VH-VL binders against q96il0. Designs and how they scored, part 170

Target 1, 167 residues: q96il0
Amino acid sequence: APERGAERRDTAPSGVSRFCPPRKSCHDWIGPPDKYSNLRPVHFYIPENESPLEQKLRKLRQETQEWNQQFWANQNLTFSKEKEEFIHSRLKTKGLGLRTESGQKATLNAEEMADFYKEFLSKNFQKHMYYNRDWYKRNFAITFFMGKVALERIWNKLKQKQKKRSN

## First folded at step 5 (VH-VL)

Design mz20 (framework fv_pabinafusp)
Fold by ESMFold2-Fast, scan of step 5:
Structure mz20 (fold): chain C 167 residues (1-167), chain A 121 residues (1-121), chain B 112 residues (1-112)
Amino acid sequence: as target 1 above (167 residues)
Amino acid sequence: EVQLVQSGAEVKKPGESLKISCKGSGYTFTSYWLGWVRQMPGKGLEWMGDIYPDDSDTTYSEKFKVQVTISADKSISTAYLQWSSLKASDTAMYYCARIEYDLGSEYFDLWGQGTLVTVSS
Amino acid sequence: DIVMTQTPLSLSVTPGQPASISCRSSQSLVYSDYNTYLHWYLQKPGQSPQLLIYKVSNRDSGVPDRFSGSGSGTDFTLKISRVEAEDVGVYYCMQGTHYPFTFGQGTKVEIK
């Protein structure tokens, strides 16, 4: 029966949120932004008579999505952690406490934070270059297989014509 | 031994009916479409239509749709091209040709020797 | 209907010399499956047409390697590297991409 279950929704071991599209959907479904990666996950529609090639494309797209989600979840976590460490270090260097006299969290001005952003980008330049390289490779592969699936579908239509002609 | 053998030359008068034949041998006749191609004297080739012998499914060129009837008898591996009423403009060489289907590609890979049809008063 | 235009209409070739025949279609012959269905046939004097090349560049079984096909889209070429006496006849290009199948008007190749 379709009611909200007693089963708890857990974060996947990969660090991404879980979601489900409606069962009757004949199209891909887009979920809410993931808490950690800030990316919207896609749940892929599975045709009733999915070919091996269509399955390979779907699995490639799913694997690429999981890789992308994991990368950005980790990057966002690293950014947050290093930002806090940088603020703490700078406040200590200035002889200031971590909290203001009013009990608010002490912060740095925009000019001081610019130093952190420059260092973070510089430190992570190689990581982002590897991400971009792999992202292009994955998208090239997906585009290639999307082309193969499109050709297979055209071929199946021609085969139906040829089958009618053959039988 | 893989061949298409066509019926002999015909000389007819306008208004007469005619049925010419094309017999396949050395291959599975029912597994290939068979096309008919016209070549008028001194002119090039024109595709008329084709037939799938296993179920007699036909495809016609719009130009020939009302002029001719294509049929087949798979029990004797023979296809036919028929006119109910011939005209002088039907004078031509008529070829049958087997259509090869190779990875979606359709082309004529085997041709009959041709049947010359002459229509004159 | 797709119109197939061949040039030249006739050519005389000295034995051993090369020959080139062009075929142009009124529309692209690239199908939605990215294949190009352009074929070449030879009709020798007093004989039926015979397949030479299918899908632009593939030689039919038994066709000598002196025959080659090339081209894309709307422009195609058949080349004979060294014309021999047995190559005399009328050459036809044909498109199989769209119904009805259509042929070029033919190119007559003669020796001397």
Scores: ipSAE 0.000, ipTM 0.448, lowest interface PAE 17.8, mean pLDDT 80

Design mz3 (framework fv_pabinafusp)
Fold by ESMFold2-Fast, scan of step 5:
Structure mz3 (fold): chain C 167 residues (1-167), chain A 120 residues (1-120), chain B 112 residues (1-112)
Amino acid sequence: as target 1 above (167 residues)
Amino acid sequence: EVQLVQSGAEVKKPGESLKISCKGSGYTFTSYWLGWVRQMPGKGLEWMGDIYPDDSDTTYSEKFKVQVTISADKSISTAYLQWSSLKASDTAMYYCARGYYDEESYFDYWGQGTLVTVSS
Amino acid sequence: DIVMTQTPLSLSVTPGQPASISCRSSQSLVYSDYNTYLHWYLQKPGQSPQLLIYKVSNRDSGVPDRFSGSGSGTDFTLKISRVEAEDVGVYYCMQGTHYPFTFGQGTKVEIK
């Protein structure tokens, strides 16, 4: 069965680190993973008659997305930097160069890397604890407002139907 | 309040050029497709094509792609349908309509129509 | 192009009686996203078309409950449970699944 032309819907190329929402989107659009945070951004659709409550929910979700993206981008950059420093430090301690005789990048074995991961997690325990606390607070607020928006939409639909019948 | 307002009726001779307009108001003009539909006297509806005003991306029915040009000026929330050389067979009512294409492909709001009469 | 065929082409209904209009497509209207993009419009005399039903069975905002749409694949029906004077006009089905979008030839509904 023939399908709609591909040009009706733009798709982000595989591997693109920056996200550009589809031109035709009338709904929320989920982009490719961000290069640094590795989180998929969401472009929120704005209805023409968006209520103040819907706007509050959308802004809360957008702000939460930005907060989330900044946290994980910083965390991932810190992880990568400290990992590289750890590897270089250990190779220097062993009297080894950064490259093997064959010209390959020198690496540590799994047991040595496990030491780094344990140290990194321990060092960042408090940051992750605060992140989880704030994440739950934000999710609770979003869920609460989603419920309020759903009730508002049901009420408005009922009001509109009643008005049409009265005319 | 969403509204599409079209230009007034036109009476033309074969071979003349014409450009009719459709102005959107009460919504974000650049966020919706704007389609053109022809209705010849006493006949049904024919989809001609549409435009996405934000980037002027157009889609045409094969029957109409040589006959007409669809364009938009997003600075004034107006779309256009134009002919370089009218024929008597172009006599029809022309409607513009706002389209949903992200998840749905339908027209939710229609202009009042522009009657184009082409006769010698 | 997908051909949309409506039956009957004209229908005279006594007020308060039901009316049924059929629409058949030459190909399945199910899109790859599993949605069926079949829509119904009403054009009242001297007026622009107006949306009645989108995606087979969803009533547009403000459309009375007496209108209902059903169907699947290639066979679709618009039903008016009790026809009123204000329902007079020409009804069109449209497919939005494949380019070019195509309309049925229309069904004229009149009151006896």
Scores: ipSAE 0.000, ipTM 0.454, lowest interface PAE 14.8, mean pLDDT 79

Design mz4 (framework fv_pabinafusp)
Fold by ESMFold2-Fast, scan of step 5:
Structure mz4 (fold): chain C 167 residues (1-167), chain A 120 residues (1-120), chain B 112 residues (1-112)
Amino acid sequence: as target 1 above (167 residues)
Amino acid sequence: EVQLVQSGAEVKKPGESLKISCKGSGYTFTSYWLGWVRQMPGKGLEWMGDIYPDDSDTTYSEKFKVQVTISADKSISTAYLQWSSLKASDTAMYYCARGYLDESSYFDYWGQGTLVTVSS
Amino acid sequence: DIVMTQTPLSLSVTPGQPASISCRSSQSLVYSDYNTYLHWYLQKPGQSPQLLIYKVSNRDSGVPDRFSGSGSGTDFTLKISRVEAEDVGVYYCMQGEHYPFTFGQGTKVEIK
């Protein structure tokens, strides 16, 4: 099920399409999903003539990416650890081994796992709310600076047209 | 079981203030959005806004943003819809409805409604 | 704001016959998470609205199998395979894709 905040407004992280890879990059490049966070990292292209405003936007986007990577890597690790502890505890209570007769890792049925999911969601609800709050804050900041960069680029284009007409 | 219980019908004059309530029970009040929906006599449903009770984060329909205030008191599992100055055009049935936790874009439980009549 | 348009506005059905209600949105209801946020509610006479179907095709608990939802993007349909007397009321579609949430104008279903 999607995070609570992700469904209400168009600010949730989406899946992304392929762009130029870093080795031939003249643009930002989107990598494969990270092993722990399951989020795709963005490798930012830095132009020779990067303005202070463009640098501020890039750093904000890089910081937001690192924050997302750290949050989801930690959440996924915590989920996996607690899920395994829950399964192990329930199997011990039932007097069952940790592996099936086929040698596969033993698991619980959907009804039994429902207790774990309810507990995990309840326990981590406040963390996800704080994440969503910070996510919106960061996205508003990024959108604001993207607008400022766009205006700067328009202004620079107008200045270039004026120079071309003068020459 | 999950229940939303709303305050009783109100009869008011234009210019008066009003605050109606919606009390949640049978679930963790702070874990779900609570929305307000207006239905004018003989008309359809209009979403007014919603609130997340744990931090009182609110979202309003632009049409209703200056007309009403949505608030909540999580200590008593109650949300409120408030007018500072009622108009005859506020005459309607007002529903509160719970937005599901992971699917907060739809309403799974509804209150019984509060009829507000504003007439001179 | 996303505008939701329902057709027809009223429908008279012989008991046991099927009924179909259409709902169109002014823009796509597919969110960035690839889910489609189109929901159906029923308001029986003198009662509060109740959820029938969420996210296009998922029946809420206790909703009979005779109700089904379908559609994609901007065009959606609610079907009742065999209309019963208890199905009388006003049906509303709603979009939850973008704030503000908006409802269709409603379709009144009556028995002949």
Scores: ipSAE 0.000, ipTM 0.447, lowest interface PAE 16.1, mean pLDDT 79

Design mz5 (framework fv_pabinafusp)
Fold by ESMFold2-Fast, scan of step 5:
Structure mz5 (fold): chain C 167 residues (1-167), chain A 120 residues (1-120), chain B 112 residues (1-112)
Amino acid sequence: as target 1 above (167 residues)
Amino acid sequence: EVQLVQSGAEVKKPGESLKISCKGSGYTFTSYWLGWVRQMPGKGLEWMGDIYPDDSDTTYSEKFKVQVTISADKSISTAYLQWSSLKASDTAMYYCARGYLDESSYFDYWGQGTLVTVSS
Amino acid sequence: DIVMTQTPLSLSVTPGQPASISCRSSQSLVYSDYDTYLHWYLQKPGQSPQLLIYKVSNRDSGVPDRFSGSGSGTDFTLKISRVEAEDVGVYYCMQGTHYPFTFGQGTKVEIK
C-alpha cells in the first residue's frame, strides 16, 4: 500500500560522484565521468520562459539520466565486489596469498576469469534485458516529446510570421 | 582485515542515558553505510537504522526514530547509537554492521555486539 | 512494512543430509534496477550474524558451495546440500528492497 509503502532511498547512490557545473551557462553542461557508473552526467540548462512541453522533455531526460546513472553505478559496484570475492575464493583454494611478491593485488589469469565473466553475464542476463527494454522505451518517449517540442517551435515561428504580415 | 569493534556491555537503570559505539577499521569508513540491528533476548533481528559517515545522512526505522539517535564521527571512524532515556524494553544485544557501498542493501561485516541490560 | 515469513522455524538434520529453508515476502522484492534484494544470514550460537547469501543467489566470500540460494519475486529458498556440524545456528532471511529493512523470524538448524 502507497500509504506506507517504503522504497529504497530515491537519492542518488552514495557512489555517484558530484560535479560542479559553471554557475552561468546557456547550454547543457557535461561533467566528468562518474566514479562508479563511468558515465558523464549532463546538467540541463533551463531556458527563460520554458514551455510546459519543454519542461516535460527536460524532466524526462533528467529522470532518464538519473535512472541510467543509478543502474550502472549499482552494476559496477556489484561487479567489483563479486569479482573480488571470486578472486579471493580461488586464491584461497589454491593456497595463495592476496598479494604478489611485488606487493601488487593478486589476479587470476584470463582462463580462470572466464568462468567468472560467464557466470556474471548469465546471472545478470535477464536484468540487462529489462534494462535494454526500459532504455528503448525511455528513448522512444524522449523522441516523441522532442518531436512535439519541434512542432511547437515550428508553429510558433509560423504564428510570428503571420503577425508580422498582418502589420 | 575489515573489523567493527563495539563498546562493552552496559547495565543501566530505566531513565538513564546511554551512548554505545562501533569503531570501523581496515576499510574507508566514510565510503560505507553503517547500520544498527537490535536482537532482544531469545528473539530475532530488527533493523533500527543506518548512517553514511561521510555526510552523516541517516535513515531510521519508523519504530526506532523517536527512541534512539544514530551519529558518527568520521575523524575517528566511529558510529554511535544513543538513548536519552532507557526503558526496560531496551534490554537487548545491539549490533553494528557495514552496509553495501552504494545503498546498504545488505550487511557484509558485523560487530561483536553490545549487550545492554536495563533493570531496576 | 514488508513481512518476511520463514518455514520451518526449527529443523533437525542428520549430518550429511540436505536441509531446505523457505522465505516468503508479503510483496515483491524486485527493485527498480531489476535486482532482488533478498539476503541470508547465519547466526551461530553465541556469535554475531554473518552474511551467507546476498541478492538471492550470490555466496559471500568464504561461504562453502554447499550453500545455495534461489527464488524470485516473493518466494525464496536457502539450501544446504550436506549439513555439517559447523552449520548449526539460526538462519535469517532479510529484505533490503524497501525501507524499513525487515528480517524473517529465523530458522533454527540443529544436528539430529
Scores: ipSAE 0.000, ipTM 0.479, lowest interface PAE 13.6, mean pLDDT 80

Design mz6 (framework fv_pabinafusp)
Fold by ESMFold2-Fast, scan of step 5:
Structure mz6 (fold): chain C 167 residues (1-167), chain A 120 residues (1-120), chain B 112 residues (1-112)
Amino acid sequence: as target 1 above (167 residues)
Amino acid sequence: EVQLVQSGAEVKKPGESLKISCKGSGYTFTSYWLGWVRQMPGKGLEWMGDIYPDDSDTTYSEKFKVQVTISADKSISTAYLQWSSLKASDTAMYYCARGYLDESSYFDYWGQGTLVTVSS
Amino acid sequence: DIVMTQTPLSLSVTPGQPASISCRSSQSLVYSDYNTYLHWYLQKPGQSPQLLIYEVSNRDSGVPDRFSGSGSGTDFTLKISRVEAEDVGVYYCMQGTHYPFTFGQGTKVEIK
């Protein structure tokens, strides 16, 4: 489950490590799952002499990550709210209270929850299709720019080798 | 658009109880921390504490932990600041403010403030 | 608790002239995630505080480019390149690195 803000805040000394990539890292860093989306954020390494094309690729990847995190944060929120409503409704239909005699939240068994999962997936089929379509479009664009960056780096290396041999 | 609307000014006597409110609109109330900040007349800002409305988890400044209670009712997107027994030293402007989503520890939107006057 | 100290406490500026406000913390504000959670707020007369700059140097949306923040560790500066009449008010720095969050005592900016 995503870490709770209160648990994170109450951890001494003054909070648990937030997303903490090493400062000397020459590579992208993957952090812990985001509290809301449950996706691991990526901190992108920024070279000191980043080219305009490299910057464009990085920003495209960052924007795609933000879009992806926002989608899943919203989806997870919707899932949680509808799950609670379903459980409440079913317990009400069965004449049961929302809490057990020990004060814990009452739950449904796996067979009963299967109805909810089936309904949720069916209801969100269109959203899932649009998400997949946009996901593939974004990844195609990223792959294309990765190719362009690779070619630029090869070209620059060839130019440098020629210069080194001459001087 | 994002808005925080606070309850109106209060005039109370020492020893009385009080509960003031802050209603959020234009955003998902349960996804952001909501903080309370005190400003005594002619003085600066003091952070009192905050609450995460989704689970009512609270954090208090040690100075204010025994003075006030922070709570929230997520069904109506409203947070509360409450005193069981007011003192003249509680006379101040009280602001609510929204904390940024991933606990970047800054307040991006502020309420208009609730002036609380406690006569000695 | 981290103590935030602002200097000067007040300053009077002729319109169009620059202004500079310093903020010092009793401890480093660099968090374990390598970010520095120092923020600047402006409180105009009779109004609520408003965010100006977050995490040292990032301007909040709609904040004019004449405002800039800089600094590291324990020493931070807010600069206004050309003070306008609408910039009058009390400026506060705040640290969000460690609980409890603490504010500086405020710097009052007035027009001469």
Scores: ipSAE 0.000, ipTM 0.454, lowest interface PAE 15.5, mean pLDDT 79

Design mz7 (framework fv_pabinafusp)
Fold by ESMFold2-Fast, scan of step 5:
Structure mz7 (fold): chain C 167 residues (1-167), chain A 120 residues (1-120), chain B 112 residues (1-112)
Amino acid sequence: as target 1 above (167 residues)
Amino acid sequence: EVQLVQSGAEVKKPGESLKISCKGSGYTFTSYWLGWVRQMPGKGLEWMGDIYPDDSDTTYSEKFKVQVTISADKSISTAYLQWSSLKASDTAMYYCARGYLDESSYFDYWGQGTLVTVSS
Amino acid sequence: DIVMTQTPLSLSVTPGQPASISCRSSQSLVYSDYNTYLHWYLQKPGQSPQLLIYYVSNRDSGVPDRFSGSGSGTDFTLKISRVEAEDVGVYYCMQGTHYPFTFGQGTKVEIK
């Protein structure tokens, strides 16, 4: 008979995929896109014999992921909100309803939306510059620690080989 | 039949060490997380932390990380909760509970509880 | 930490009458996997807690259909359609979305 916990979860017909990263997976897990940031989260695997240096690297990668997820979730929400406000304002100015005859959302054409995109980009220019700066700083730090972890692993491998010497 | 059997009640003095146990049976002990939950007299439930017995991976609530150590011995299907130096404020009922498989998102089986009394 | 708030803190119910317990979280309990990690437990007098409802609305094995869970995001409800003597105890909601796992303060259900 299946385990009680496994049976209960597996039998729920949800019409929605129940995706949970296994907490003891032997690999990093890549999840579905977050509905707000549209980025796939990574659940990092913690090895049995994690060194302090490996822990620092993992925590830096986790923190960078959280920072990145939060930035894009906020950016996408701001974009969506301001886009809807702009569309609503322009449709009112033109004397048009918010819905088409087919009941779908009324939209503006590409030429009309060009003003919004230009304004949005200009308004958020500094925010995006700071994001890019921090992104490069974080990735440089990650690359640096990845290099240190690689060197530590090479050194440990060499120590093991020396210990197994027949001479 | 899944069972979690905890060690008996303890009466200790402040400053003493203590290690209480929780033995699992009727399931594959190494395949499920095991959590510890504190209930102070007349109060609600507080999650302390959990352990995955196959590799002794632990997760702690920050409130309890300094106060206790969680460990497991998979050869005898037993998990432990340990204090190096007890305080009167540690007086409580302590429950072990099995997490759902490798996720530990909810607790489907609970031990009977171990009452720990710390008094001068 | 996510704060779980239950209302009411106590209920006195005539046998056979319905009971409703609310649980509110300080932030959304929807995880990145689109699952909502909200669970309900019952602690009967002198006994260990026992699982009632997992993932908002799923009854644990052996739990009578008079128990039902519902809700989304930050607002959740546990309903007992007809309270019986064996239903007396303290009910707790719990979130498992983020560490540390946190419980509501509990709702004591008594029969009049």
Scores: ipSAE 0.000, ipTM 0.451, lowest interface PAE 15.2, mean pLDDT 79

Design mz8 (framework fv_pabinafusp)
Fold by ESMFold2-Fast, scan of step 5:
Structure mz8 (fold): chain C 167 residues (1-167), chain A 120 residues (1-120), chain B 112 residues (1-112)
Amino acid sequence: as target 1 above (167 residues)
Amino acid sequence: EVQLVQSGAEVKKPGESLKISCKGSGYTFTDYWLGWVRQMPGKGLEWMGDIYPDDSDTTYSEKFKVQVTISADKSISTAYLQWSSLKASDTAMYYCARGYLDESSYFDYWGQGTLVTVSS
Amino acid sequence: DIVMTQTPLSLSVTPGQPASISCRSSQSLVYSDYNTYLHWYLQKPGQSPQLLIYKVSNRDSGVPDRFSGSGSGTDFTLKISRVEAEDVGVYYCMQGTHYPFTFGQGTKVEIK
């Protein structure tokens, strides 16, 4: 049957400080985006009879999630810090204060901010390139182990079928 | 065939209210998110927000959250974008666009656009 | 909010020659489902935007195979192998990984 509608890409509320999966969950859970990394965490379900191969896959996925969240939390902090420094520097160069006559935080227009974004992306090009390389390596490994787990499950099912006696 | 048909061009003065529409046809209206995108004259595209017509659940860009109201009437397969008080800075082309089924993250069909001009 | 930066902003191409447009994001566009929600749209003069490429590299129905998308994480490219007169317009990248959805500033492609 068709699903009710397209899946929504929600932004986490500012007040969400802790991710907690539902009680008695028996499958993987996707939480709201992390405040710092802006990535949705996945809480992995652990089957009662988890094989060593299934455990390796789960731990690889968990480790990849932690690596990804740490990278983007750090990157977002760097972005925010450098953005604020850039704005303050440009306002100082113009002889302007950090706040307007109405007491609002002074801002730069879109054209001025474009210079910052171009510089930030250029400065971080190598870092993002290495991130992308590692991301592909991790996902290749995850896909490979997903295939191994699927084959293991098929093989175990066939073994159980062969062991079952007709009469 | 899938179509999104928007209401005609509007010429308004600052402070006036306005409600423009986007009517879907050729698909199940309640199964898809419908988004609104602004394009100021000579400028690029800005996502304003979207609505899921079956329950009128809305998501807004923070920039537009207090400027506009998005609503829908599923009985006539129509979504709306509304201003209580227009400003000259609201002068733009406004597009409605359908979010892809099972993913709301991109738009596969677009309306023809509604040009809104706000001037004294 | 995620900032999308396109380069170049304008591109003049001789018919039959290739064209390449870059799109870079201030944050990763990888979602927790391991999909990357980076999409490309074309707005022809006087027309509504139309979808070209979704999720980095998937061509929308009816889009010619001379269009291709590639990239990962934060760095993405749209390529046109042989630019034709009908390809004139403004190209936009968009991220749909996080609300609010954000577009690049656009790249105007014109024929020499």
Scores: ipSAE 0.000, ipTM 0.465, lowest interface PAE 17.3, mean pLDDT 80

Design mz9 (framework fv_pabinafusp)
Fold by ESMFold2-Fast, scan of step 5:
Structure mz9 (fold): chain C 167 residues (1-167), chain A 120 residues (1-120), chain B 112 residues (1-112)
Amino acid sequence: as target 1 above (167 residues)
Amino acid sequence: EVQLVQSGAEVKKPGESLKISCKGSGYTFESYWLGWVRQMPGKGLEWMGDIYPDDSDETYSEKFKVQVTISADKSISTAYLQWSSLKASDTAMYYCARGYLDESSYFDYWGQGTLVTVSS
Amino acid sequence: DIVMTQTPLSLSVTPGQPASISCRSSQSLVYSDYNTYLHWYLQKPGQSPQLLIYKVSNRDSGVPDRFSGSGSGTDFTLKISRVEAEDVGVYYCMQGTHYPFTFGQGTKVEIK
């Protein structure tokens, strides 16, 4: 979800915003940033005369977007949880409460947080390395298919003329 | 607006030559195929052939390729259908029609028709 | 050559009633590009043919939505949901998939 031609629904039990393109839109629609990934989703317009190659390109772009959304939503969630646990652990070690007198969350200073950031980056190094590899691979594939779609549109014009000459 | 205007009705004797015309206006003439369709009295439609005016690329139905010649002069936006020797069986209404360059291969605009009568 | 067969050959319809015309081809009309080049034309009495439907189901500009085309492979249908006096004429299907292009024999639609 969301579906092709889907409409925005007034009530969502999950509290998740349903991003839906306008019914009469004849082009791609860009939505608001996702709550978890902070990335803006794109809903692709599907023409009635979509070729198999155009469909393959669109599905590849949609799948890449979904993959990217899931990766960053998971990373942001993991970062937030581990950061909170690290802060909690360090405050417990110091014998301090989790909240200040004003009710705000108690925090560690920049020097103390540097240890967390180094550990998090080190722990997730391979994960981010594989993300970058997959991103390059997917971007290359998308560019390749974009070129094939452009060539197909040129070939269709020439093929119509050639078709008329065939016996 | 797109318009195809054909030459007037013809009355001929068997053995005579004939050349009828179809002039296009309101579009880029050289960029669209122009087809010829025959309709014998009280009968249906028969595709004869077509021409791409920009390079005079001609295609004919096997039935018609020995009977007629299709040509075009893109400088005056006019296509032609020609017989070297008419037969009584050539009596028919002849239509020119514009074909698309895309993969649709359909005729979107038609001329008014030229009636050709061949009798002794 | 591909043979296009239309049924019925003649149809008399009361105004406001629906009409249906069938067109069958001797071979599949699907081209190697997965498009189906089956088109419908209307020839009104004393007039030139005019395009109604191209590539099975696409209405030409200005054609009323009461006209619809459907079908696949070798079996195609033109439907008029509510026949009007101005719809009188001879309807032709045409295939543009293989050379030579061929037309059906025509279906004459008349008002009762």
Scores: ipSAE 0.000, ipTM 0.446, lowest interface PAE 22.6, mean pLDDT 79

